# Ledger of designs, part 16: VH-VL binders against q86iv5

Target 1, 237 residues: q86iv5
Amino acid sequence: LDSCSICVDFVGNSLNDLLNIILNSGVIGTCGDLCSAVPGGQIVDTVCDLLCDYVGVDEFIKLISDVDPDPIYICEKISVCKTNDNAAASLDLVQINPQNGTVGGTFTLSIAYTVTNTIATGQLAFNIIDPTGNAFGDAVLLVQQSPEQYTQQFQFQATPSEQESFPNGLYTVQALVCEGSCGSPHPNTYTLANGTTTFTISGADSSSMSGAGSFSGSSQSTQTGAASGSGSGFALF
Short names: E, the ipSAE of ESMFold2; O, the ipSAE of ESMFold2 at other seeds; V2, 0.75 times the mean of E and O plus 0.25 times the DockQ between their complexes.

## First folded at step 5 (VH-VL; framework fv_ciduvectamig_arm2)

Design s12 (at its last look DockQ between E and O 0.02; V2 from the best seeds 0.00; counts 0 for: pae E 5.5 > 2, placed apart)
Fold by ESMFold2, look of step 6:
Structure s12 (fold): chain C 237 residues (1-237), chain A 122 residues (1-122), chain B 110 residues (1-110)
Amino acid sequence: as target 1 above (237 residues)
Amino acid sequence: QVQLQQSGPRLVRPSQTLSLTCAISGDSVSSTSAAWSWIRQSPSRGLEWLGRTYYRSKWYNDYAVSVKSRITVNPDTSRNQFTLQLNSVTPEDTALYYCAREGWKYGAFDIWGQGTLVTVSS
Amino acid sequence: QSALTQPASVSGSPGQSITISCTGTSSDVGYYNYVSWYQQHPDKAPKVLLYYVTNRPSGVSSRFSGSKSGNTASLTISGLQAEDQADYHCSSYTRSSTFVFGGGTKLTVL
């Protein structure tokens, strides 16, 4: 169990709660005052205390109050996630199946990449850009990804929702492998590789909302740790 | 080495209060790195988490919705133990009751008591 | 009944791999990564096999592995052995600061 993944998960899940506590509470003098108010019970509060105590309550509040907070960057500033300015990777395959599908159909995005110098804390991320220019996507956290080959798959069902109606036309898939958060302006952030592919959808109903889209991911290599992802909405870049 | 030792009655009549005790050795009930839970097991429902107590500057409790109106979990720092009280029991509360430690690093139950089979019947 | 859905039973022959699923919601399995698996032999207390989706405590065989995708967690047992015949339970921490368990899966080794 690595502290970096726990930190990124905590910040990602608890950021809004922390901001609400900071904005609506009086003077916060200790990490205990802040962290005991975070929902999630003993395990979430303990992670909060450890991270907060490591940098001090004033610095912790400053980091999470940033206008554009980034969980990976925050955890790097806390020093529980490492950086590697020499991280290196290449994309071997960016493929989506089917290349020609329909509204309601299931699409599988397959990404194969090779790490040639360890990715200390980064992302495998993608955007899907619909014919009107709207984008959605997801990202998977990569922690201490040693040099080797990896395969990651994402699936989504093209079910119209408020966030994406899946209009007919040509879709562009953009995939990135990054050190740090993909697309972030923060220091120690690098796009290591990128790739694109396309697919088409016919028969879309852009005027109806019946549900929300979702993503899932898996890993089929011998890389360190587990990689998984799920989500809705647009990617972090 | 942390160990949990359970005690309490094995037969309880309907409408009474089920009361079980879990004694802790090798750790403290007031440890800020752990929480202390009760879990029961029955053939019809499998494992069911009931509730916990833990200390972070003060004592907190969390309870499962299914029993929230009837359950109390209390620490006893002087005897280094924690208790389960389940009010107004019915035969559906018949189960094998476990106490367990939730480790802060794991979010999982890493130490379990030996279990106490409690029968609720007339 | 059980908040998490597991198959009631699975079976396999020695040497094969089997996978047990555990499906919840976006408020439990899909919310945090505090998902754990327990092995329970008859008349014994459950023993933790995996925590935080993939991590094995000291002394747990590397034949046990875990994964999670969306609202579904999976336990995979490779190289199935007779001693693996037991009940297997999944658990998830929830957004409401509670734990939920699956209904359990009885694994039979043929």
Scores: ipSAE 0.163, ipTM 0.640, lowest interface PAE 5.5, mean pLDDT 85
Fold by ESMFold2 at other seeds, look of step 6:
Structure s12 (fold): chain C 237 residues (1-237), chain A 122 residues (1-122), chain B 110 residues (1-110)
Amino acid sequence: as target 1 above (237 residues)
Amino acid sequence: QVQLQQSGPRLVRPSQTLSLTCAISGDSVSSTSAAWSWIRQSPSRGLEWLGRTYYRSKWYNDYAVSVKSRITVNPDTSRNQFTLQLNSVTPEDTALYYCAREGWKYGAFDIWGQGTLVTVSS
Amino acid sequence: QSALTQPASVSGSPGQSITISCTGTSSDVGYYNYVSWYQQHPDKAPKVLLYYVTNRPSGVSSRFSGSKSGNTASLTISGLQAEDQADYHCSSYTRSSTFVFGGGTKLTVL
C-alpha cells in the first residue's frame, strides 16, 4: 500500500483515540508519548510514530485537535496525500438491483464513473435514504485515480437493526465522486459528480426481523492500471 | 507540594442540592496538565467516580452516566478551587466525598482531599 | 455492582507474594493502558501505587508491581509486610472518557 492510503486508514481508525489521549494526558512532548497510548498493537504504534515524526508532534496534535478533523484532510495537510484542484469525473451509471425487493433481501449497487482528470485523493461515496429520511452509506478511498473508466459494486442485506429498520416504501440512493472527502468543507475538496437511483421494499413486515446491515464492496473494472476498492467505515454525507 | 482542602455542609435534606468545594494549593485549577475530579465512597458501592473539570484550550467536563442528569463540576479560577453540585439528592447519595487531581499523565488520581462525609437524611 | 471485578479479600503471611486481579471489559481495562491501583488504609484517603499499568510514583516501594493481559490487570505485592494490610482498588479510564473503579480488595496480613 502507498503512504497516502496508510495515513488515511490510520487516522480514520485512530482519530477518536488520539483526541481522547491528547485531552486526558495534558502534556505530550514526543510522538512516543502520544503513539504508545494508541490501542491496536505494534503496527498501529509504528504507523503513528512514523506519521507523527514526519510532521512533528506539535503540528500532529494541532491537526488531530481541529474542530472538524477529517482523515483525508489531515493526510493532505501533512503532504502524505496529494491534492488536485482540477480533478474531474462523471458518473456513468448508478444502478440498484433488484429495484423491487423485500426485507432481508440482498441488493447490489453498481456505480460506473469516468475520471477525466486525475483524482489525487478522493472518495466514491453513497447514501441510501429510507422512506422516513434516515440514511446510511459507505465510501471508498480513491488515490491517484488516473483518467479511465471504473466500476464498483456494493452489496447489502436489508436486515433490520437499531440503526435501520428497513420500512416498506421508496428508497433513494445518492452517489458522489469527489476530490477530498465527500461533503467536507475543507480546502481542496470538490464534488466532481453525483447521481441517484431508487428502489422499493414492499410486502414484508420488518417488525419481526432483526440484525445489523452491512456492506461489502467489489470492483469489476475495465482497467488500464490496477484499480481496487475496499469498504471503509460507515459514511453519511 | 500540591494539597486539596475540602469544605461544605455535612447534612443535606432529600431533594436538595449537595454542594462541596475543593481548594487547591501548590497547583492551578487551570493547569493544562491536570484534571479535577469528584469521587465518593460508600460501603455498598465502594469508590465511584462522579465527574471532572479541566482546561485544555477551553473548559471541559466529563460526568459518570449514573449522575449525569444531576451533576455539575465547575472551576473557580479566581479562588483556585472547584466545586461539586449534585441536585435532587436521596439517602442513596450518602457517602464520603473526595476531590482528587488526575495527575499530569496516564489517568491516575495522584492527590486526594481529606474527604467529607455527607449524610442525606430527613 | 462495580464496573471492575476484584476479589473481595486476599491474605498472606509476611514475606509472601500475593497478587490481586482486576477484570473489566474491552471498553475499559482492555481498551487503553490507563489502569491505576490505590492503597487505602482505614480512615484515610486512597494513595496511588501504580499508574499506566506498571509505573510507580516516587516514594512507592519496588515491592509493588503491575501487569495487564487482555481485560485483566494485576497488582503484585512481594515481600509482604504488616503495613501492607489495607484495601486495594483498581481504576481504569474508559473509551467514553470516564473512570471506573473495582469493588476493592481487603488484604489481610496474617
Scores: ipSAE 0.305, ipTM 0.663, lowest interface PAE 3.8, mean pLDDT 87
Fold by ESMFold2-Fast, scan of step 5:
Structure s12 (fold): chain C 237 residues (1-237), chain A 122 residues (1-122), chain B 110 residues (1-110)
Amino acid sequence: as target 1 above (237 residues)
Amino acid sequence: QVQLQQSGPRLVRPSQTLSLTCAISGDSVSSTSAAWSWIRQSPSRGLEWLGRTYYRSKWYNDYAVSVKSRITVNPDTSRNQFTLQLNSVTPEDTALYYCAREGWKYGAFDIWGQGTLVTVSS
Amino acid sequence: QSALTQPASVSGSPGQSITISCTGTSSDVGYYNYVSWYQQHPDKAPKVLLYYVTNRPSGVSSRFSGSKSGNTASLTISGLQAEDQADYHCSSYTRSSTFVFGGGTKLTVL
């Protein structure tokens, strides 16, 4: 298991806790003082100690406090994640099945992409934009991903919730392959490839103005590569 | 080359204390890269994590809520081992008991003892 | 009962692929990537198959792969072989610094 993945997951989960501890604490003299206050116990506190000890408590506090929320950038600054300003990739396929579904149904998003120059630390991310403009999505972390062809599938069930109501109508899917965090303004962050597609949830009249997503590639010729870590939740970009 | 060897009574009477020992070879019970756990397995409840002890700058313990009032997991650095004590046992504590090494980096149990079947009956 | 939900049984034929799900909550599977899978043959201690959702220990076949979406983790076994017949258990670290296990899934290779 690589230290980069551990760092990105830790910062992603604990950033707000760290900021609150820093804001509300008097003097933080050691990594142990800071990290023992982070919720999550044995594993989380030990990971915190490892990362903090790597740069020292003062520098760790500065990195957490001075950077807007971007776990990949913070972990690059700690030097546990690598960067590659020459990373390159293409999106070969963005496809959703079924193309016309119902509320409560299961949808599968299939993304195929080719890395042509190593992605040091990046994301494969997607957003699904509902007919009202509300978005949800997910991302998987890409670490030292070598040049080859990759395929990733995501599934979701169109079950209404407070975050997404799944109205009838046209949905847009946007997929991105990035070095760094997709959409981040931080140094060493690049959108390498993007693609879109659309689907509908039944009952809505998608008249002649409903656009179609586009993607390129040989279709069916994409091969699976190294597995990326699991992602969940909403992607915002 | 890390091995865990379990020992302790296999028959315990209701209301008594269940006591098991796990001897460690090839690693140290005070290693800062590991935690030392007890896990039991029964047909009715499946696998249940019971608790851990571990050393960083001092000793720590964590326990599952279901046993927290009755359980102690203690290290013994001089013998390089750790123990389980479970007080006030009932027949529902009848299970196959394992000790295991928990890798903090992985969040996984990578080394397991051989298991000890403990029967609680009079 | 078990904190994580697994199907009680699954079956497949040699050469096929099967998938076993493990569903938890936003305080365990949905929060951390400290999700592991264990294989247990009769009369043996469990053996770690996957950790950190997708990672294989040295010596574990690439036929075993893992994934996670939301509160559900999955173990997939491709190219199913007779020796894969065993019980499979998932586990997850929790926000309370504890571990929880699934109920276990008995895999039968037909």
Scores: ipSAE 0.661, ipTM 0.844, lowest interface PAE 1.5, mean pLDDT 87
ESMFold2 (binder alone), look of step 6: mean pLDDT 93; pTM 0.954

Design s13 (at its last look DockQ between E and O 0.62; V2 from the best seeds 0.00; counts 0 for: pae E 9.8 > 2)
Fold by ESMFold2-Fast, scan of step 5:
Structure s13 (fold): chain C 237 residues (1-237), chain A 122 residues (1-122), chain B 110 residues (1-110)
Amino acid sequence: as target 1 above (237 residues)
Amino acid sequence: QVQLQQSGPRLVRPSQTLSLTCAISGDSVSSTSAAWSWIRQSPSRGLEWLGRTYYRSKWYNDYAVSVKSRITVNPDTSRNQFTLQLNSVTPEDTALYYCAREGIKYGAFDIWGQGTLVTVSS
Amino acid sequence: QSALTQPASVSGSPGQSITISCTGTSSDVGYYNYVSWYQQHPDKAPKVLLYYVTNRPSGVSSRFSGSKSGNTASLTISGLQAEDQADYHCSSYTRSSTFVFGGGTKLTVL
């Protein structure tokens, strides 16, 4: 597996732990001292050691402690993830099925995009904005994605939860393909393509009245193509 | 090419210690990119990971909760091998025992020993 | 019981596609991408088939693919062949620095 994906996953899971250790530990002399304090044991500590040793403990701490850290940017600065300022892509399809559904129903978001110049490290990201302006979404990590057409599918069930109530009305889907983290102010970050679609929710279907089959607020990613990794609740852009 | 070769008794009496050895060729037991695990398989419980030993500046062990009080996994750098000791065995410990390498890059068991069927009976 | 939930059996015909699910928790499958799949033929040790959810070791056919959504990982076998008849096991690293396995799925190719 590529070291970039491993790095992005590690930083994504451990950033707050690392920040807390750095803030509270005072003097940290070695990567071993820092990484042994990170929860997760054998694999997590070993990945931490490898990344930290690659740049040295002082530089690693500096990168983690930056005022606006993000996993892709950190891993690019470590040099385990590549950048491409000339990356290029287009969004060919943003479609949601059904376009008219009910509370408790299952929705499938289909995205087709074409990479025309290699994406070194980036994201396919989406936001779904409900009628009240509340948003939820997910992102898939794209690593060394060559020029070709790709498809991704995401599923979610419109089951009310504390995160998202699924009111009746018009929903907006925004999708982006980015080099770097979508919406990030960091160098080597570019929005390559964007697209939107809409769908409506009205009423409730019979299945939403049953508690046993309900996964409240669950966003699901079904992957086709070369993309891997996900995050939820990302910022509106 | 990395290979794991298992040896040890196939019959153990209840209350005794089960002891197995896994000899490593093509890699070092002290490799910092690997960990060395014992996994068992029985019809009733399926595959169960039991524990590991690994080297990162010093030796570490991790053990499954179900066996933690009875298990030791030890490296032997002189013979390039590692061992399983499971104390106070019961008939429920009857299983096919495997040693395996954990590849850190993969987070998976990429090399397995041949397996040793251990029967616990009086 | 096994820590990860798999169907006990699945069947298909040559040329079909089948999918095997593996459901865990937010402390294993849902937390890490260290999810692996193993193929086991009778009287053989398990062989790693997929690791890190989607990745194939050298020599593993592209007919085998993996995915993950939330707490559930899936193995899909396309273009079923007679030689695919075997037991399939999923495994996940945990936040406690352990590994857990599923109960295994017997694939029958008819």
Scores: ipSAE 0.718, ipTM 0.867, lowest interface PAE 1.2, mean pLDDT 88
Fold by ESMFold2 at other seeds, look of step 6:
Structure s13 (fold): chain C 237 residues (1-237), chain A 122 residues (1-122), chain B 110 residues (1-110)
Amino acid sequence: as target 1 above (237 residues)
Amino acid sequence: QVQLQQSGPRLVRPSQTLSLTCAISGDSVSSTSAAWSWIRQSPSRGLEWLGRTYYRSKWYNDYAVSVKSRITVNPDTSRNQFTLQLNSVTPEDTALYYCAREGIKYGAFDIWGQGTLVTVSS
Amino acid sequence: QSALTQPASVSGSPGQSITISCTGTSSDVGYYNYVSWYQQHPDKAPKVLLYYVTNRPSGVSSRFSGSKSGNTASLTISGLQAEDQADYHCSSYTRSSTFVFGGGTKLTVL
C-alpha cells in the first residue's frame, strides 16, 4: 500500500465532508480540529492527520477549499503523489464485446495500453456516450506505472435506470490514459493517448427488475509485467 | 514479533459476567499505531466483531450494536493487557473468543490471539 | 445472520482459479476501501490474507488477489493448491466506525 493511493482514496472519499467541516466550523487551528470531525473513526482520522500534518493545516484547508478541487491534484500538491510532465503512453486496443447487443445484455470493455515513459500519478478512464449524448463511465488510478504493456477489462449490464435508459442506437466508447486526472485543467495534467470504439443496442428489453448499471474491474498484466490500481474510480471526464 | 496471549475462565453461568484478558508482547496497548479488538466465533454465526479500545490523546471504545449495552473493553497499561467484560451472558454467548490487533496502517486484524472457548451453561 | 454475504461453500480442482464474493452495503463495503480477507484452517486463528481490498501482507502468496466494485468485494485464488482448503472470511470497516464480517466460505479442494 503506497501513500499516494491512500491519499487519493482518502481525499476522494472525504472531500465533501472536509468541505462541509471547513465551511461550517467556527475555528480550525490544528489538523486535529479538522480531522477528528471527519466521519470514519480512528482509521480515517489517522490518514487525515498524517496528510494534513505533512503539509500543515492552513495549506491543507486551502487545497481542499479550491473552487475546483481534484483528489489527484491535491495529493500532488502535498507531494505524496509524484508528477511526470514527460509521461507518455499509447492505447493499443479499445474493444467492446459484443459490438451488437440488446438492452439488459452484458458488455465487456477491453483496453490495452503501453507506457513509454512512466505515468507517475494518472488515470485510465472511459466514457460511454449513448445515442442522445448522455455519458457514463469510470476510471482507475495509475501510480508509478513503469514502461510496459498493460491490460484492463470492465463489464456492465445495460439495465435501464434513472441515470441511463439504454436507448436503442449507436453508442460511442471513449478511452483515455492520462497523467493526472483525465480532463482536469490543473497543472501537471496531460492526456497521453485516447481511443474510441462503438457498439449498438437493438431489440427487445429483456432486463430484470434491478434497473441499475454498475461496473466491475480488475487489473491484469501480461506475463512480463504487472499493474495494479485502486478499486475506486474518479468521475467522468 | 508481536504476540497476543489470552486467559480467562472457560465456563460461565447464565446471567453472569464473562471476563477475558489478552496479554500483549512486542507492542504496547497504548500504541497510537494500533487498536485492540475482541472477536468471537460461534458455529451458528461465524466471526463477529464485538468491540475495541484504542488510544489517541485519550482512550476510546467502539462496540458492535448487538452487544453495545453489555460490553466493556478496557486497557491495562501497567500490565500491557486489555480485557473483555460481557455482562448478563446467555447460552447464545457460547463461542470461541479471540483478541486481535488492528494495525492502523493495514486497517485490518493482523495479529490474533490463540482463542479461548467459552461455554455458557448451567 | 452475518452483515456481509458470502457463498457458504465453493470448490475447485488443483490448478484452477476460484472467486469468492463478499456483498455488503453502501455503509460498509461500498463506503470505504477498508476491506480485508482472512484465511482460517481448522483449529487455527484466522490469518490476514488481504487488506485494503488488494494488498497482500509479506509472506502471502501472489496467487491471492482482490478487487472491489460498488458494494461487492472479491477474493480470487489462482493456481489452487491443496493447502488452500480452508474457511475464508471477509471483513469491512463501516461508516459507524465498526467492523463487520461475512458469514464465511468453506473452500474445498477436490
Scores: ipSAE 0.029, ipTM 0.572, lowest interface PAE 7.8, mean pLDDT 84
Fold by ESMFold2, look of step 6:
Structure s13 (fold): chain C 237 residues (1-237), chain A 122 residues (1-122), chain B 110 residues (1-110)
Amino acid sequence: as target 1 above (237 residues)
Amino acid sequence: QVQLQQSGPRLVRPSQTLSLTCAISGDSVSSTSAAWSWIRQSPSRGLEWLGRTYYRSKWYNDYAVSVKSRITVNPDTSRNQFTLQLNSVTPEDTALYYCAREGIKYGAFDIWGQGTLVTVSS
Amino acid sequence: QSALTQPASVSGSPGQSITISCTGTSSDVGYYNYVSWYQQHPDKAPKVLLYYVTNRPSGVSSRFSGSKSGNTASLTISGLQAEDQADYHCSSYTRSSTFVFGGGTKLTVL
């Protein structure tokens, strides 16, 4: 288990709780004062203490209280995630199957990309934009991705929900590969490649908003490596 | 090598208190890198986490909602052990009870006791 | 009435790959990455197989791998062997500082 992934996960899940504690407390003098108040019990408190103690409570609060806080950036500033300003990649394929489907059908998004200079800490991110402009998507963390070809697959069932009704029409898929958080203004952040594709949904309109899309991810490489989709959809570009 | 050894009665009558003890060797119950849990297993419910105790500048407990009103998990630093106390038991509390170490590095139960089958009946 | 949903049983022949799913909610499997898997042989305590979705403790075969997407985690066993016949349990740490388990999956090696 690498410390970078642990840091990004902790900060991503705890950022709002940390901000609330900082805003509602008078004087925070130790990491224990801050971290013992974070919800999540012993596991989360211990991760908080380790990260906070590594840079000191004042620096940790400063990073969390930034105008545009960003989990990857924070973990880079703490020095538990590495950066590579020369990271490079290309998008080889952004493909959705079927290209013409129906409400309730299953769609598979395949993204292939080639890393040509190591991505130290970055993201593979995508959005799917429905005919009305509503978007949903996901991002997966990329840590120490060596030069190689990679494939990620995501599946969803077009089951109407309150978040996405899956209307008939043309859908646009946007995909990005980034060093740092995709779309972030922070230093050491680069959009390395982007790609788009489209698909259509035809047939009867949804009569229910019940249901959900769930995303599954997997990686395939021509060199031994690891990349796995375990995130859930919070990425908009 | 960390080991957990369980002890306690195997038969408890309804409405009584179930009490089990887990003795720790090779580690300390007050270790700040671990938490100490009780988990039970039954054919109808599978594995169920019941609660834990852990030390971070003071002692803390977390309990499953399903048993929170009846459960207490206590450390005993002088004997290097921790205990389960489950009040007002019913036949539905019949299960194989495990103690387990929760390792902070893993966020998982990496050391388990041998298990104690507890039957609740008259 | 397990908090996490697993198939009750799966089967496979030696050399095949099988996958066991574990479905929870946004307050457990979908919230943190503290998802773990346990192997349990008859009359034995569970043994941790994977933690933090994908990580193997020392001594666990690379034939075991894990993944997670949304509210569903998966355990994959490749190159199935006779000794893999056991019960498999998933667990997730929750936003409420508790642990929940799946109902367990009995794997039969044919």
Scores: ipSAE 0.008, ipTM 0.562, lowest interface PAE 9.8, mean pLDDT 84
ESMFold2 (binder alone), look of step 6: mean pLDDT 93; pTM 0.957

Design s14
Fold by ESMFold2-Fast, scan of step 5:
Structure s14 (fold): chain C 237 residues (1-237), chain A 122 residues (1-122), chain B 110 residues (1-110)
Amino acid sequence: as target 1 above (237 residues)
Amino acid sequence: QVQLQQSGPRLVRPSQTLSLTCAISGDSVSSTSAAWSWIRQSPSRGLEWLGRTYYRSKWYNDYAVSVKSRITVNPDTSRNQFTLQLNSVTPEDTALYYCAREGKYYGAFDIWGQGTLVTVSS
Amino acid sequence: QSALTQPASVSGSPGQSITISCTGTSSDVGYYNYVSWYQQHPDKAPKVLLYYVTNRPSGVSSRFSGSKSGNTASLTISGLQAEDQADYHCSSYTRSSTFVFGGGTKLTVL
């Protein structure tokens, strides 16, 4: 198991908890003091201690308290995730099915990409921009992706919610392959490839529906360093 | 290398306490990289995690909500073992009981005991 | 009545691929990647097949692979063999420092 994926997941899940502990705690003298306060119990405590011990509690707190924290950058600074300033990739396919659907329907986003120089730690990310300019998206972590062809699928149901109303009209899909976190200002971050497509939602407005939009991702890359999707429901970049 | 050996009564009457012991060899019950769990299996509920004990400067316990009021998982460092005590048993507690280690694979039980079938009946 | 939902049974022929799903909530499968899969042959304790969604313990065949999308994790067995006939269980760590299991899936190799 690679420590990089564990670190990115831990920071992604616990960043706000860590920030609250740092802001509200008196003296934090050890990794144990910090980590025992993080919700999640036995496994989360163990992972937190492991990661904090790599850099020490003072540096760990500093990284978490950065003004633009992102899990990949933090984990690269801890030295559990690798960087590659020469990473390279291309986006071969960005396709959404159906290309003309209805409110309440299920949409599948298929992305194919080719890595031409190893991605050490990065993301495949996308945003879907509705006709009014509101956006939502998701990303999958890419760890030590060797030069090969990869595919990734994401599904969502166009069910109106407070976050996204799914109005009738033209939707834009933007997809990026990045070394580092897509859109991050941190060192060792590069946009490697960019692709776009569109789809249309038409039909009856179901704004009276009291449901929330469901969003999910899946991966077809099965190599040892392959990552799975994470649903955010909000714009990523 | 690491082995878990289970022992304890296999027949318990309703309202009594179910007590099982899991003896550890090849590892320490106080290892800071491990946790020690009880899991049961029944036809009606499948696999069900009951609780754990583990050591991190002090002893901790976690318990499933369904049994929390009746369960104790307790380590014994002198004998390198841990125990399950489940109070006020009913026929619904009839199951195959396993002890297991939460060890080197994050979020998984990598070593299991052989299992003890416990029947709760008159 | 298990906390995680699995199909009760699945079947396939030798050489084919099958997939078993495991659906939870945003407080277990959807929150952590501490999802594991177990193989259980009759009268045997469960054996870990996959952990952390995708990772194989030493000695587990590469025919076994895992994935996760939202609140659903999946186990795929490729190149089905007769000895794969067994019960398969998923489990997930939860935000409450507990574990939950699926109901189990009986795989029949035809």
Scores: ipSAE 0.586, ipTM 0.790, lowest interface PAE 1.7, mean pLDDT 88

